# VHH binders against NAD-dependent protein deacetylase sir-2.4 (sir-2.4): the designs that were tried, part 14

Target 1, 292 residues: NAD-dependent protein deacetylase sir-2.4 (sir-2.4), of Caenorhabditis elegans (q95q89)
Amino acid sequence: MTSVYESLLSDYPDKGVIGKPEIRDTETEIIEKLRTLYNHFVQAKQTGKPIFVLIGAGVSTGSKLPDFRGKQGVWTLQAEGKHAEGVDFQVARPGVSHKSILALHKAGYIKTIITQNVDGLDRKVGIPVEDLIEVHGNLFLEVCQSCFSEYVREEIVMSVGLCPTGRNCEGNKRTGRSCRGKLRDATLDWDTEISLNHLDRIRKAWKQTSHLLCIGTSLEIIPMGSLPLDAKSKGIKTTTINYQETAHEKIVETAIHADVKLILYSLCNALGVNVDLGDDLPDEVPIPLKIS
Key: E = the ipSAE of ESMFold2; O = the ipSAE of OpenDDE; V2 = 0.75 times the mean of E and O plus 0.25 times the DockQ between their complexes.

## First folded at step 4 (VHH)

Design g25 (from e11 with E102D; framework vhh_7qbe_3)
Fold by ESMFold2-Fast, scan of step 4:
Structure g25 (fold): chain B 292 residues (1-292), chain A 122 residues (1-122)
Amino acid sequence: as target 1 above (292 residues)
Amino acid sequence: QLQLVESGGGLVQAGGSLRLSCTASGFTYAMGWFRQGPGKEREFVASISWSGGSTYYADSVKGRFTISRDNAKNTLYLQMNSLKSEDTAVYYCAADYLGFSDYTSPSEYDYWGKGTRVTVSS
């Protein structure tokens, strides 16, 4: 099905590199790289420097949402005159990857999480908003232009670019005082600048980490895609988990080419971190890989 | 590591114009110009965000200087018009891979060029 989100964005020719072939690491390579990642997580907790996480569309493929630049991605298929298959945003639910990231956050291994995804699933799974930066926004979110109160909706907001939605604020959620400000969407268009508040939060957290983990992202979108370049100059190590070669493959310390949910769930198991899968069926859970 | 190379400095008469360039070795989100005059601390001149055209200018240069960038060339420009003797300084290009909340603060920029000298004669 055609993504509604792609139809809301302005026309923009430079979507980054699309349609790269998938690389699949061998079982031996996966185990070796997972052991390295495990050691970094242990060190992060021991030193009090939590893992800094960057999330891309590959985290949500387990939720039956298409990615953008993969073989069956939205922009890849659009270039071929085709439409990506997936569920509507309203029916998507957090998957094993989201639940694993939440569990690692709760256990103190991860603190700051930047998501480039607009699907709202990182928020919906329960990641605390004080540690979550929805850097490209959230399709289910409206924000008051006057008091900055946030309104989480059950249906997607049908605009992008921080435009007025036609709704009014119902009161300042911070102070409890009346507010009649206008609500706007919270989702960035191609030319919309990132929130200064988000940039400040990212900068402060970036100074407190020794490891960047990039999950399910091609690193094609700036400025977040440039984090591995900054990491390299500052002695921060980078691990990527992505089937496709990322924009910065040659400079990262570890590039894992495997299923995102498999690596994250296996990491949780290796660390002794319980993942709350709720009522998910056993056939939805990937085969765990252990390094201990 | 991000490398910045400034060019275009030189000697110019008061009231004249000069264009500075700064070429980055790769992509940058935040870019700006700072200067240091004789016996002075480094001060803000102008800065620019990547795409939105958010520009910031020191009060002393507003209306005279124009900052711009060409992202395809990874190049930052400073067009300096109506130059005054007070504009004499070493001009430094500053950049970062990420944006930040205060584009006017030199402490936010982690990457710096070596500077290009501008001398405005009376």
Scores: ipSAE 0.419, ipTM 0.752, lowest interface PAE 3.0, mean pLDDT 85

Design g3 (from e11 with L98I; framework vhh_7qbe_3)
Fold by ESMFold2-Fast, scan of step 4:
Structure g3 (fold): chain B 292 residues (1-292), chain A 122 residues (1-122)
Amino acid sequence: as target 1 above (292 residues)
Amino acid sequence: QLQLVESGGGLVQAGGSLRLSCTASGFTYAMGWFRQGPGKEREFVASISWSGGSTYYADSVKGRFTISRDNAKNTLYLQMNSLKSEDTAVYYCAADYIGFSEYTSPSEYDYWGKGTRVTVSS
């Protein structure tokens, strides 16, 4: 039941602040903050400056995966000599939060999405890869070290740190060219540098936004956790959605302490954005916003 | 807001050494050194990743200059050895919160110090 990901990572003592108490906004507070967020989404579309999204583990808790630093998180329980409860990555499926983010992207409110999650769910839900930056990698990906072709696997790659997996590149199937390069995992270990390609994509997209939305992240991991600092310096407004106080909450314009699924689904409903839930049912009905 | 302060510049004889320092007021991810010589545009000198695991150097300084950082002190260093008259310039510290794909362009850094002057005499 515990995540195998933690067993693949090297032993690293500095995991950031863990186990902060949960804060729960009242319904009145949620409605006020959600109205503010709604206004920012409307403005983003009107000005052609889409919302820039940063995703953390709290987005995937609806998929029965544990977060890392919450009260029942992987690192929090590890510090207590316990194990976090959750399903295996291979059986996890995109939830209401992922589907809501996809719907907002399809509707043109969101463009660039950075996910710190290695679960692959943001890709699986259907977010276009040209707009998705899996900054810590994806447990289901292997990459050719020579030609950089990506291989999406059905089971997790049992390796992290951009190490050889023992598989070889299959070459370009369309052109018939043989590569014979070595495949590596696509998931960062604690000491692995973020892809320079990812950093460049982030920097270019960052110049095109006026609003940063941080969803289900404690903002404890650099450099992504430091985006609110850069936002403040550049006049970009930040909204966070997280039960725990984030590392930069005091400089953030709006901090929403509520369930990620509730806020995202309610926002979609308020914007008139249809979310394809399939067989998923939301835990709560959308919060009605009086839009006028 | 991020502030960068350079120090360590001065007058030095050709073949000599200087160590430049740049202290940031807070967290930085990517950091680098640029210089502007008399009658020239600002040019790349060296850059370093947050971990120190990746470094980049201009061909003109490769083998003579060493870039390093101390993250506990929020400080970037440039050890300059075997100085030449062509190294005479104002040296600028540059930083970014998130970094970039190519560490060599001035346009990729958002935060800059005011510069420290290095004069290499014959």
Scores: ipSAE 0.327, ipTM 0.680, lowest interface PAE 3.8, mean pLDDT 85

Design g32 (from e11 with S105R; framework vhh_7qbe_3; at its last look DockQ between E and O 0.63; V2 from the best seeds 0.00; counts 0 for: pae E 3.8 > 2, SAP .685 > .668)
Fold by ESMFold2, look of step 5:
Formats: structure tokens, C-alpha cells, sequence
Structure g32 (fold): chain B 292 residues (1-292), chain A 122 residues (1-122)
């Protein structure tokens, strides 16, 4: 449950700007902006410098999980004395957006994918963990503090902040002896800093980037929300896909205010990238827009 | 573009104290102090993460200098106590929007102030 996750977090008073109105680009505006994004993808392939992707909760609304700051978001509705609707995290499945991102990764346009989401759907869709950075963690994981074995749970691990869960590792050391290390949750609290390993991977990928693509995020959470500022200083162009105005609306090259899955699926079709949708899809496949 | 402005430098007698400050024109994640003495290379002094939870010091200043920050004012501080002649240098404020490193090397920082001079007299 989304509200269960919220209840596990420490009180963090800076929710950022919530409840902004949705902006809806006209079809003509969307097509023009999508052509610009398409050109960045083509250039990324031609130059061998991949697209750097940052994902927020807006990627998972097609999986029936609420975002936080949108009109129906958890924090927006809380400020109005209401509760957000959505499915249980355990039953959420990857949607068209997740599958489109995977397809772009498989086709070599995207390498490193950073997600602020803890819903585990980027793993579940099949993005290799070597190319996925879950900067805020994953509610379904326990990790051994000694050997770092991961334990994927069917239910939410009921703690955050990288705390011991009370369970022990059941694996073996390389010597063959029982590990018996203590398991911890894998999800950050507000005051928990991003791991050194994640920071190193982000830094290395950031140096190789041709374009920053921010998907379904308001860019309010630091430090990831500051990426567009650093990009601008380095001459790296940024595209955002978000119904609401982001924190960096005035400095990005292209701000696309439309349905995330429509944009990503249309982009895949324009690039000739096949999206394996499967048969367990929680949302409807959009009719792709034609760039030309 | 992010601007960093140092202040608080000056002339001080050995054994004395100075407090340097650096005001950023906007939000920064990691901040640090570096210095360059006469005829020397720029060297690390101290750095601090956004939360203040991680601080780092060069061995030559440990126990004498204290780094701190006030995020509400976008301001970084360096309290310099028990100053020695060897501390004479131009002190530079450095910052990073994203803060993905230990922050001890000049190459890790993309944004720099113009420096403030500290002279420690014998």
C-alpha cells in the first residue's frame, strides 16, 4: 500500500511544490517537441553517447500507483484532507511506459536508468540491475549486510532507512560456511544518504551523457532534481515529460506536457523500436503519434 | 550560472583565528574549501555534504579547522583556529550541484569562487 510506505518514512517537512495544475500540450506542440527528442535519440546512437534517464512516480501511474505531487497525488490529497487511490504495491505490474523504456534500453539508446521510485517495477520489467540505479531503494528487497545477497520479498519489507529487519542471511560464504549476516531493508528514509556505490555509478554515467531525459518527475527531490542545472552548465540539453510544470521548466530545452506512455511509445515507433508489451498489461496501449 | 563569493580573509597573527564564509547564489549539494599557498599547488582543506552528515578534512588542518554550512542562507563556513604561518594561502570555495564523490579533489568540483586571501604573520 502506498499509504503504508508513507507511514514508514520519517517526517520530512520539505515536500516541495505540490498540487500544480496539469498542462496539456496540443497535438501540434507534442509532435514538434517529440521530433526534437527523437533527434537526440538518433544522435545518441550515432555518437555512442547514450541518453541519461531519470524516472519519477509519473512513470508508474499507468500501473495504477499514485504519484505524490500531482492533482491525485498522495501529498496533494493529504493537504486537502483526502486519500489517494491506487492498487497495492504487491499487485502492481509494469505498464506501457516501463516496457517502452526497456525497449529503448535493449535497442542501445539508453544505458543507465535512475529511478526515484521504490515500487520495484523497473526491475520487474526486466531492466538489468547493472544498468538500473534505484536511488531511493526498493520496498521488496532485503539485503545481507555481510555478503550483499538480495532477497526479493512478495510483500513490502516493513522498514526504511537501511535498518536491520531481524532476519538472517541464509546463503553461504565463498568458503562454504553459512553466512548468517544480518538482513536490512533496502529503502532510504529522508535522512539516509544515497549509497557510495550508487553515487559512483551516477557520476560515471553522467560524464558519458549526450542528453538528459526526465520522465514523470517534478524534479523537486535533491540531488537528482538538480541534474538539469548541471546539464545546462555543461551544454547538455534536457527534455522533461510531465503533465505538471517541473522545478526547471525555464531552463530545459523541451518540456513535454502529455501522457508519459503516449510520448515514450510514440518515440519507440518513430525509432523503429519494437516494444514487447506481453499479455499482463495494466494499462491501454496508446495510438502512437506520427512525427512525419 | 552558480556564483560563489568568499569573504572573511585577512591578516592574522600566528595562533589566532579567522572565520571564512562563502555565499552561493543558489542551491548547492556539496561544498568545500581549497587553498593555494605561494608557489604551491591548490590543495584540499575541508568539505561537507548537503546534510552535514559527512565532513572531510585534510590531515594538516584536522582539529584546528571546522567546516559547517547553513543551507537556509546558502552559506558555507570555515572556522580556522590555531593558525600557523603555513596556513597562509588564497582560500577558494568550491561547490557541486549533485555531489557524487568524496569531495576531496579539485577535479570533483565544477564551480569555484574567486578566493579570499589569508595571511598568517609570525
Amino acid sequence: as target 1 above (292 residues)
Amino acid sequence: QLQLVESGGGLVQAGGSLRLSCTASGFTYAMGWFRQGPGKEREFVASISWSGGSTYYADSVKGRFTISRDNAKNTLYLQMNSLKSEDTAVYYCAADYLGFSEYTRPSEYDYWGKGTRVTVSS
Scores: ipSAE 0.311, ipTM 0.685, lowest interface PAE 3.8, mean pLDDT 86
Fold by OpenDDE, look of step 5:
Structure g32 (fold): chain B 292 residues (1-292), chain A 122 residues (1-122)
Amino acid sequence: as target 1 above (292 residues)
Amino acid sequence: QLQLVESGGGLVQAGGSLRLSCTASGFTYAMGWFRQGPGKEREFVASISWSGGSTYYADSVKGRFTISRDNAKNTLYLQMNSLKSEDTAVYYCAADYLGFSEYTRPSEYDYWGKGTRVTVSS
């Protein structure tokens, strides 16, 4: 089934490199790499400089949403005349990966999270919006063009490109008067630039980071895909977690080729961070790796 | 580290034209031109978004200068027409991976070229 999201986007020829082979590290390799990452988290807590996190579609695969450029990704399969399999965005739930990221955030290791996902799961899992930057938007979000109030909808907003939705704002201005502004969708199309607000927030947070962690992203889409390059220039080390080789793998300190949820959950366990898994998980809880 | 290399500067008579180029070692989200004249502070000239859809100009160069970019070549251009003596300066290319085309301050750009000198004679 073609995802609703795919159908809303305009045709775009350059979707990045698709269909890269999946790499899987050995357990021994994973443990060694995880130790390195663990040390960065410990150091972050000690210094008070948090980990800066960029997440992609690989984080939501546990929620049974397809990624875009993986072997079974949306764009990869589309190029083959096939459709990616997955659940409807409307019924998707946060998985172990989302909940692990949340736990690390609550524990103070992570402060700012940039998500390239439009599935709304990062917000849904409970990451505070002040620390969450949805750079590519959110399929479930409408935004007032006048007062910038946000409306999270139960159903997908059926437009992208920051277009008017036809609905009006129900918010009140600071003066107490009704805003009555026009609402727009919050999801970017291929030619839509990232909002100034988001870029400003990213730049501010970037100055306070100790380490860049890129999770479940191929780093093929700019400008977020260029963060490892900027990090290198600034002396910030980068860790990637992705099955496929990322765009800048040669310049990162650590490239982990393993299941995102395994790595994140193992990291939480190693740090003594409790993950509230709840009772409605879409995926299986992995057995955490022991790194000590 | 991102490298920016400017070219195209030189001596030109008032009323003449020059085209500056800046070649980047990689793609950035925003690029711009700044200039520094003798005894003056570095000042904003023009900026452009990644898509080229948004351009901004200093008031002093509006209508005379045109900024453009070729992303396939990672190259930024500045077409300068109707040059004046006041345009004499070292012109610098600036870039930022997370930059805005609306940025007009030097501090807002993290990467800079070494500059190319433009001299306009009366």
Scores: ipSAE 0.503, ipTM 0.785, lowest interface PAE 1.2, mean pLDDT 92
Fold by ESMFold2-Fast, scan of step 4:
Structure g32 (fold): chain B 292 residues (1-292), chain A 122 residues (1-122)
Amino acid sequence: as target 1 above (292 residues)
Amino acid sequence: QLQLVESGGGLVQAGGSLRLSCTASGFTYAMGWFRQGPGKEREFVASISWSGGSTYYADSVKGRFTISRDNAKNTLYLQMNSLKSEDTAVYYCAADYLGFSEYTRPSEYDYWGKGTRVTVSS
């Protein structure tokens, strides 16, 4: 759970703006903004410049995990002396939002996906690791300090800050590529720098984007929260999907204040993209669009 | 749009010291100093990671220059000691909202100041 993750983090006094009021767009407002977003997706595929996606904690609320800065978020309730409710990270499974993002990726509308979430759900849903940047890490991941081999675990690694876990790298004994390196966690603490490899991958993808889509993030955490500023300077338009006002609301072209899964599922439906929900039942019907 | 303003340049005698400052109008992740001397191309001087935990220097300035940053003030510093006539140049602050591994390459930085002039007399 997020409470476990919070307990692993070092003390940090400034967690950004928390507890902002929720804004709810009318159905008419949602339809107009969704039509604009639909047009950006169509153009992205036609021009071969895919949508660039930034994911925050709001994407995982459908997986029964709390967000951080919403009204019932981890930091918001902590400031009130309370604890957020939700399932443990080991129990959480990808929801409609994750499955919709995967479907849009498979259909060629989205390429590079940056997730700020440490829950591992974006990887678990099946987004290819070549196109997924877990910028704050993954609680289920250990990495060899010597050879950089990744180990996906069934249980949360109980460490953050890229610290040794006490396990050793297995290496490839069959090919003679033995490695006796020590394993570390893959999850960033507040003052841990983002991997230069991740930053290089982000910059390479950024040059090929037609549109920035920020989903379920308050944009309070740097440097990812500053992407809309860079987009604005480069003539790239940004759409946000979040109930709360984001840190850069005034400079984004389209701010959709609605449930993340509703917007993503409706977008997939409008694009004719099939979402494999498995045994999951959608809790809302898609909003129909009339396209000119 | 991100704006960078350099200050602290001037005339100084060989062996002297100057401290350059660069203030950004907002958040920056990658920051560095470049310089361009008379009749030369723009060259790398120093770069610093967001946390300040990693610093990088051109061989020509190692041991004489120190780069630092104050993230609360969005400000980058370059302390220049034991100045030589060959340090005479316009010094440019470079920054970006995102980081990158090729920190010595000017083309990686999307935002630049107008420069501050440093003249070292013999």
Scores: ipSAE 0.522, ipTM 0.798, lowest interface PAE 2.0, mean pLDDT 85
ESMFold2 (binder alone), look of step 5: mean pLDDT 83; pTM 0.859

Design g45 (from e11 with F27L; framework vhh_7qbe_3)
Fold by ESMFold2-Fast, scan of step 4:
Structure g45 (fold): chain B 292 residues (1-292), chain A 122 residues (1-122)
Amino acid sequence: as target 1 above (292 residues)
Amino acid sequence: QLQLVESGGGLVQAGGSLRLSCTASGLTYAMGWFRQGPGKEREFVASISWSGGSTYYADSVKGRFTISRDNAKNTLYLQMNSLKSEDTAVYYCAADYLGFSEYTSPSEYDYWGKGTRVTVSS
């Protein structure tokens, strides 16, 4: 139906390439590419240089949220005068993809996770905040402009662009006096710049990277979409998991065109990593991988 | 790999103007200008955010130089007015796929042009 987030954003014409055809790799192609990715994960753990992860909207489609540039994506349907179908952000819960990423983090294969998603699901699934960079923000967060204390809300904050929300900070300064800072939303508009703190954390983690894994992202939006270009310049290889051709398809080592949750769950299974699904059932069983 | 190509340098008389351009081979987030004068280290001149909404200038050039960018052309500009002999230097374009407009240190930029020479006659 209607996405609240798209209505909060300012008008911006350059949304990147939308509506590209979906490519579906055969099972044989998936197994070959997944074996390459598996080897990178094994090497990362052995060398102590973890996999660097970039998440896009395709990770949250299993949570009944639309992506942006896919065939049923928000911008794709908007260009046709239609509205994307999905659940309200308040109703969405972490899915198999989020739980698989958490399991890989807990097992030591992944350290720094950058999410471009504003749905808050990567935080909600339990990824530690010290290892999670919500680079475009989180619709459920308010942040104090003075002390930077975060307030996690049960309902979405109804503004973007780091604007005052009308609420005041309830915290105390180190001196024991009330902070009295103003709270702002934590979600970027199209022209809002990524914080220096986030960029510094990314740069520091990048120096320890063995491999870049881009999950469910078209790589159309800078600066995060340009990570594969930087990786190539520094001798770091990239794997992408996306049904659509990404902006940097021709320069990545491995482009997997398959369902994100299938690939992530299959990878966990191959690595012997347990994924806590609770009462959730995956739509498909993991692809068995015969490891050499 | 990202390549940066500067142009627009030359000889100019004191009080004159020059416009420097820097074209990147691809999309960049952080962009800035640095210069190295005779017997000096590379110093910050100006930086600009992706949107152009934030700019930073060295105190020595404030009010005289204007940084701007054209993202459709992947091009960074430096309009230099009221040039002084102290502005004589090789001017370098710097960029990063990451970074921010507050980056004023050369170490914050991974990609650099070869430089364009500006000579201001007294």
Scores: ipSAE 0.352, ipTM 0.708, lowest interface PAE 3.6, mean pLDDT 84

Design g46 (from e11 with F27R; framework vhh_7qbe_3; at its last look DockQ between E and O 0.81; V2 from the best seeds 0.55)
Fold by ESMFold2-Fast, scan of step 4:
Structure g46 (fold): chain B 292 residues (1-292), chain A 122 residues (1-122)
Amino acid sequence: as target 1 above (292 residues)
Amino acid sequence: QLQLVESGGGLVQAGGSLRLSCTASGRTYAMGWFRQGPGKEREFVASISWSGGSTYYADSVKGRFTISRDNAKNTLYLQMNSLKSEDTAVYYCAADYLGFSEYTSPSEYDYWGKGTRVTVSS
């Protein structure tokens, strides 16, 4: 059963570069690059300037959701007249990558996390909403237009573009009277601007950021795809983790071409960070940073 | 580093028209035009959202100026019609990687061009 998200979006021809070949770093290349990333995490903890994280669709592939621009991605297959296969958003659950990011956040290495994913998994895994920016929205979320109260639903909200859903706010005004505000979906369409609240939070996060980590994103979509450029202008270095070449490979300090969950789980193990996997088992054994 | 280059300025008679262009060296999100007239501070002229779906204008230029953009060319335009002597100024292109189309203060933009001079003679 595939996602219906693509059918809710308006028609938009400029989806960025799709279908790039996968690159696979050797184990020796991964170890060298992972050591560089490990050093940034150690410095972030020591200086009190956490790692700023940008999440893309590649983080949720371990949750059986397709990415958008990979060889089997939604836009790639659509351009070929085909359909991507995966589970419904309602069935998807957080994977090893989400749990590793949460563990790094709880350990104080990461603070502000921007997710481009609309699947709601970053919220579901337990990342505190005060540190989570769902920049493209969340398919399970309705927001009051008047008081900004959020309503997390069990079913997907079947609209995008910040449109009224037909429901009313159940909250009360400061005067004690019913809010009566209309609820809207929280998910952006192609032409929807990022909210002022999210923009302000991103701008504030830069002031206490030591490093930008872009995980599982092609960096093809504006404005989030431009974060490495913004970081560079502020003297902040970027690491990317993605099988495909990103839009900004030439300006980043380190580009790791490997499986996202492998790199994140290996990083947690190297830092001595415990990841609460519950009943889940990782697909791969962590790569050791020190070889005897 | 993001570079912005304005062009299209010049001398024009009152009631005439000019089209200004601003080309960015890479992709931008928020874009707008500001101007600085003789003995004045830099003031807002117009702004545009990335999609072109939202535009904002200073009251003094509404109905006379039109802002537009071509994202494939990384280019911002300002079509100026029915020019008045009060429109005489150096016109500046402003851009940011992150921004909001309602931003009307110069302090809200990180990247600026060097300006292009527009002189409207009576």
Scores: ipSAE 0.526, ipTM 0.796, lowest interface PAE 2.0, mean pLDDT 86
Fold by ESMFold2, look of step 5:
Structure g46 (fold): chain B 292 residues (1-292), chain A 122 residues (1-122)
Amino acid sequence: as target 1 above (292 residues)
Amino acid sequence: QLQLVESGGGLVQAGGSLRLSCTASGRTYAMGWFRQGPGKEREFVASISWSGGSTYYADSVKGRFTISRDNAKNTLYLQMNSLKSEDTAVYYCAADYLGFSEYTSPSEYDYWGKGTRVTVSS
């Protein structure tokens, strides 16, 4: 299914920086960096200014989906004439990382979650759509062009670029009458601009944040990849969690180079936040690190 | 910090043309031009989205000015044709990393250049 999504996209030569070496922090380094992040979470709760979360494909590698720019990523392997391996988007399930993010949201540490991923797993794990911004879209959605009602499909929608699908809205206007609008796909192509509604929601949430947390993203794609630069100009500290160096390694407060699920699960345990792992988990539950 | 440097200002006769440039030190999502005439507040001139697919113009410049951008060079342009004495102002480049719901308000741009002076003589 990852190959299907790739095939729907227009040709685009600039994939950003790909294939960087992985960095792996020592356990001592991870614990020190986690303490700093933990303190930001505690402060967010105490001050009522929640953590602002941006996630990328690295959050979904535990769900057996490839990332894009890692050593086994879609664009990295494409540049080598190879094809990334992974499960179908259709059958992918939320993993430990998604469930940890949901737990932090339920506990009130995180409010707004922005995902660059189109895999739909943030909805599937149970993050309320009111607090979720799928900034590049969702392969399982159709959206009415008139009333903006969302239709979640069982199968991926076989187009990108916000194109009409040929189906009509089945809902009602606020007056109670049939909407009759045309549906479109909900996933951006390379040159498709992020919706003004998404940008407005992002700016409003950005004004309320105490800390930027970027998880599993190289920060190569604008405008979301520029958030750490804007944060620095506004005195907002940034933490990244990514095996590879990100585009903003030199300006963030804390760059954690470790497994995303280990970091998030350990953070939840340190905060006393229970993570409901359920029965249908695609990845292994890590042993959480103790940070005192 | 994002830096914006304008160039291309100068003295020009009414009816003439002038091309302004603004080079940004990094990638931006929204960019625009504003101007401040003698004794006036800063006013919107034109703005452009990242893709160039959305352009916005003040009524006073529509049909005479053209905004464009070259994202490979991080450069914004303003082609000013059919210039009038009323166009005399300091022209400022403005940009934002994230974009916004309306590109015409100066309060929605976080980063500004120092300006370039345009003088249109009769």
Scores: ipSAE 0.518, ipTM 0.785, lowest interface PAE 1.8, mean pLDDT 88
Fold by OpenDDE, look of step 5:
Structure g46 (fold): chain B 292 residues (1-292), chain A 122 residues (1-122)
Amino acid sequence: as target 1 above (292 residues)
Amino acid sequence: QLQLVESGGGLVQAGGSLRLSCTASGRTYAMGWFRQGPGKEREFVASISWSGGSTYYADSVKGRFTISRDNAKNTLYLQMNSLKSEDTAVYYCAADYLGFSEYTSPSEYDYWGKGTRVTVSS
């Protein structure tokens, strides 16, 4: 099954390191690492400096979407002449990981979330857009080129690279006149630069950060992949949660090699943060690990 | 920590050309050149975006200098043509993981090279 997203992107030779082996920590190791992460969250709340979160495709694997660089990832399998398996983007639902991140955000531990995912699930789960930076875009989003109004569509916008979609803006200008602007897609192609607006928001949020948490990302794509390097230079510690070794694992304080949903859900439980799981989960709820 | 190493500086006659290079120890999203002449403050020369799609120049060097980059080599270049005595300075490479190419203030760049000296003789 060829991902629609994959088919929309241009050919690009440098997709980062693919096919790294998956590492799995022991339960004992996970608990120890989780305690360290827990303490960072406690400190964040005490100091009023929130955790800065970067998320990748590993967060959406629970939603039955494939990652990109894992053993069963889209790019990995493509290189082998194979297709990754997963559900259609249109029917994907937020999972335990998304809902856990939302819960931590609502509880005030997390403020800014950068997502590298284009699946729209971060927005869909209910993360406020003012705190959500879709740095690589959103397959379901159109943006007006004149007034910058955003339109969330039910179906995938069938273009990438910030191209005009042929549709017009239905918004009103501050003057009360119809905008009549042209809409474009909101998803980056390989050669498309990150928007200045997003970079500005990132920089502002970064100044108030106590800890960097990278979830479900290999950190292979810049500039977001370089956040751990920048963090180190500024004296900010980093935690990664990913099965595979990340690009900067040697410089991070803690590298957790475990299921993202297990770690996040356990963290919520340890902090006494209630996760609203709802009744339409795409994945199973894990049994949270006890860290005390 | 990101390291930037400049090269290519030297003595050149007015009207001549030089090509500066800056090699980064890693990939950076924004890169630029600054210079500091004798008795002057450090000033913006040129900047370039990651893709190279956006370039910015100081008015004093427009039409004479060209900034470019090779991302595969993590290298930044500055082709300097029609050099003038006023171009005499130590040239610094700057980079930022999250920087804007349109920023002309030195404070917007977190990483700097040690500089390479360019002397233009009359």
Scores: ipSAE 0.399, ipTM 0.740, lowest interface PAE 1.3, mean pLDDT 92
ESMFold2 (binder alone), look of step 5: mean pLDDT 83; pTM 0.861

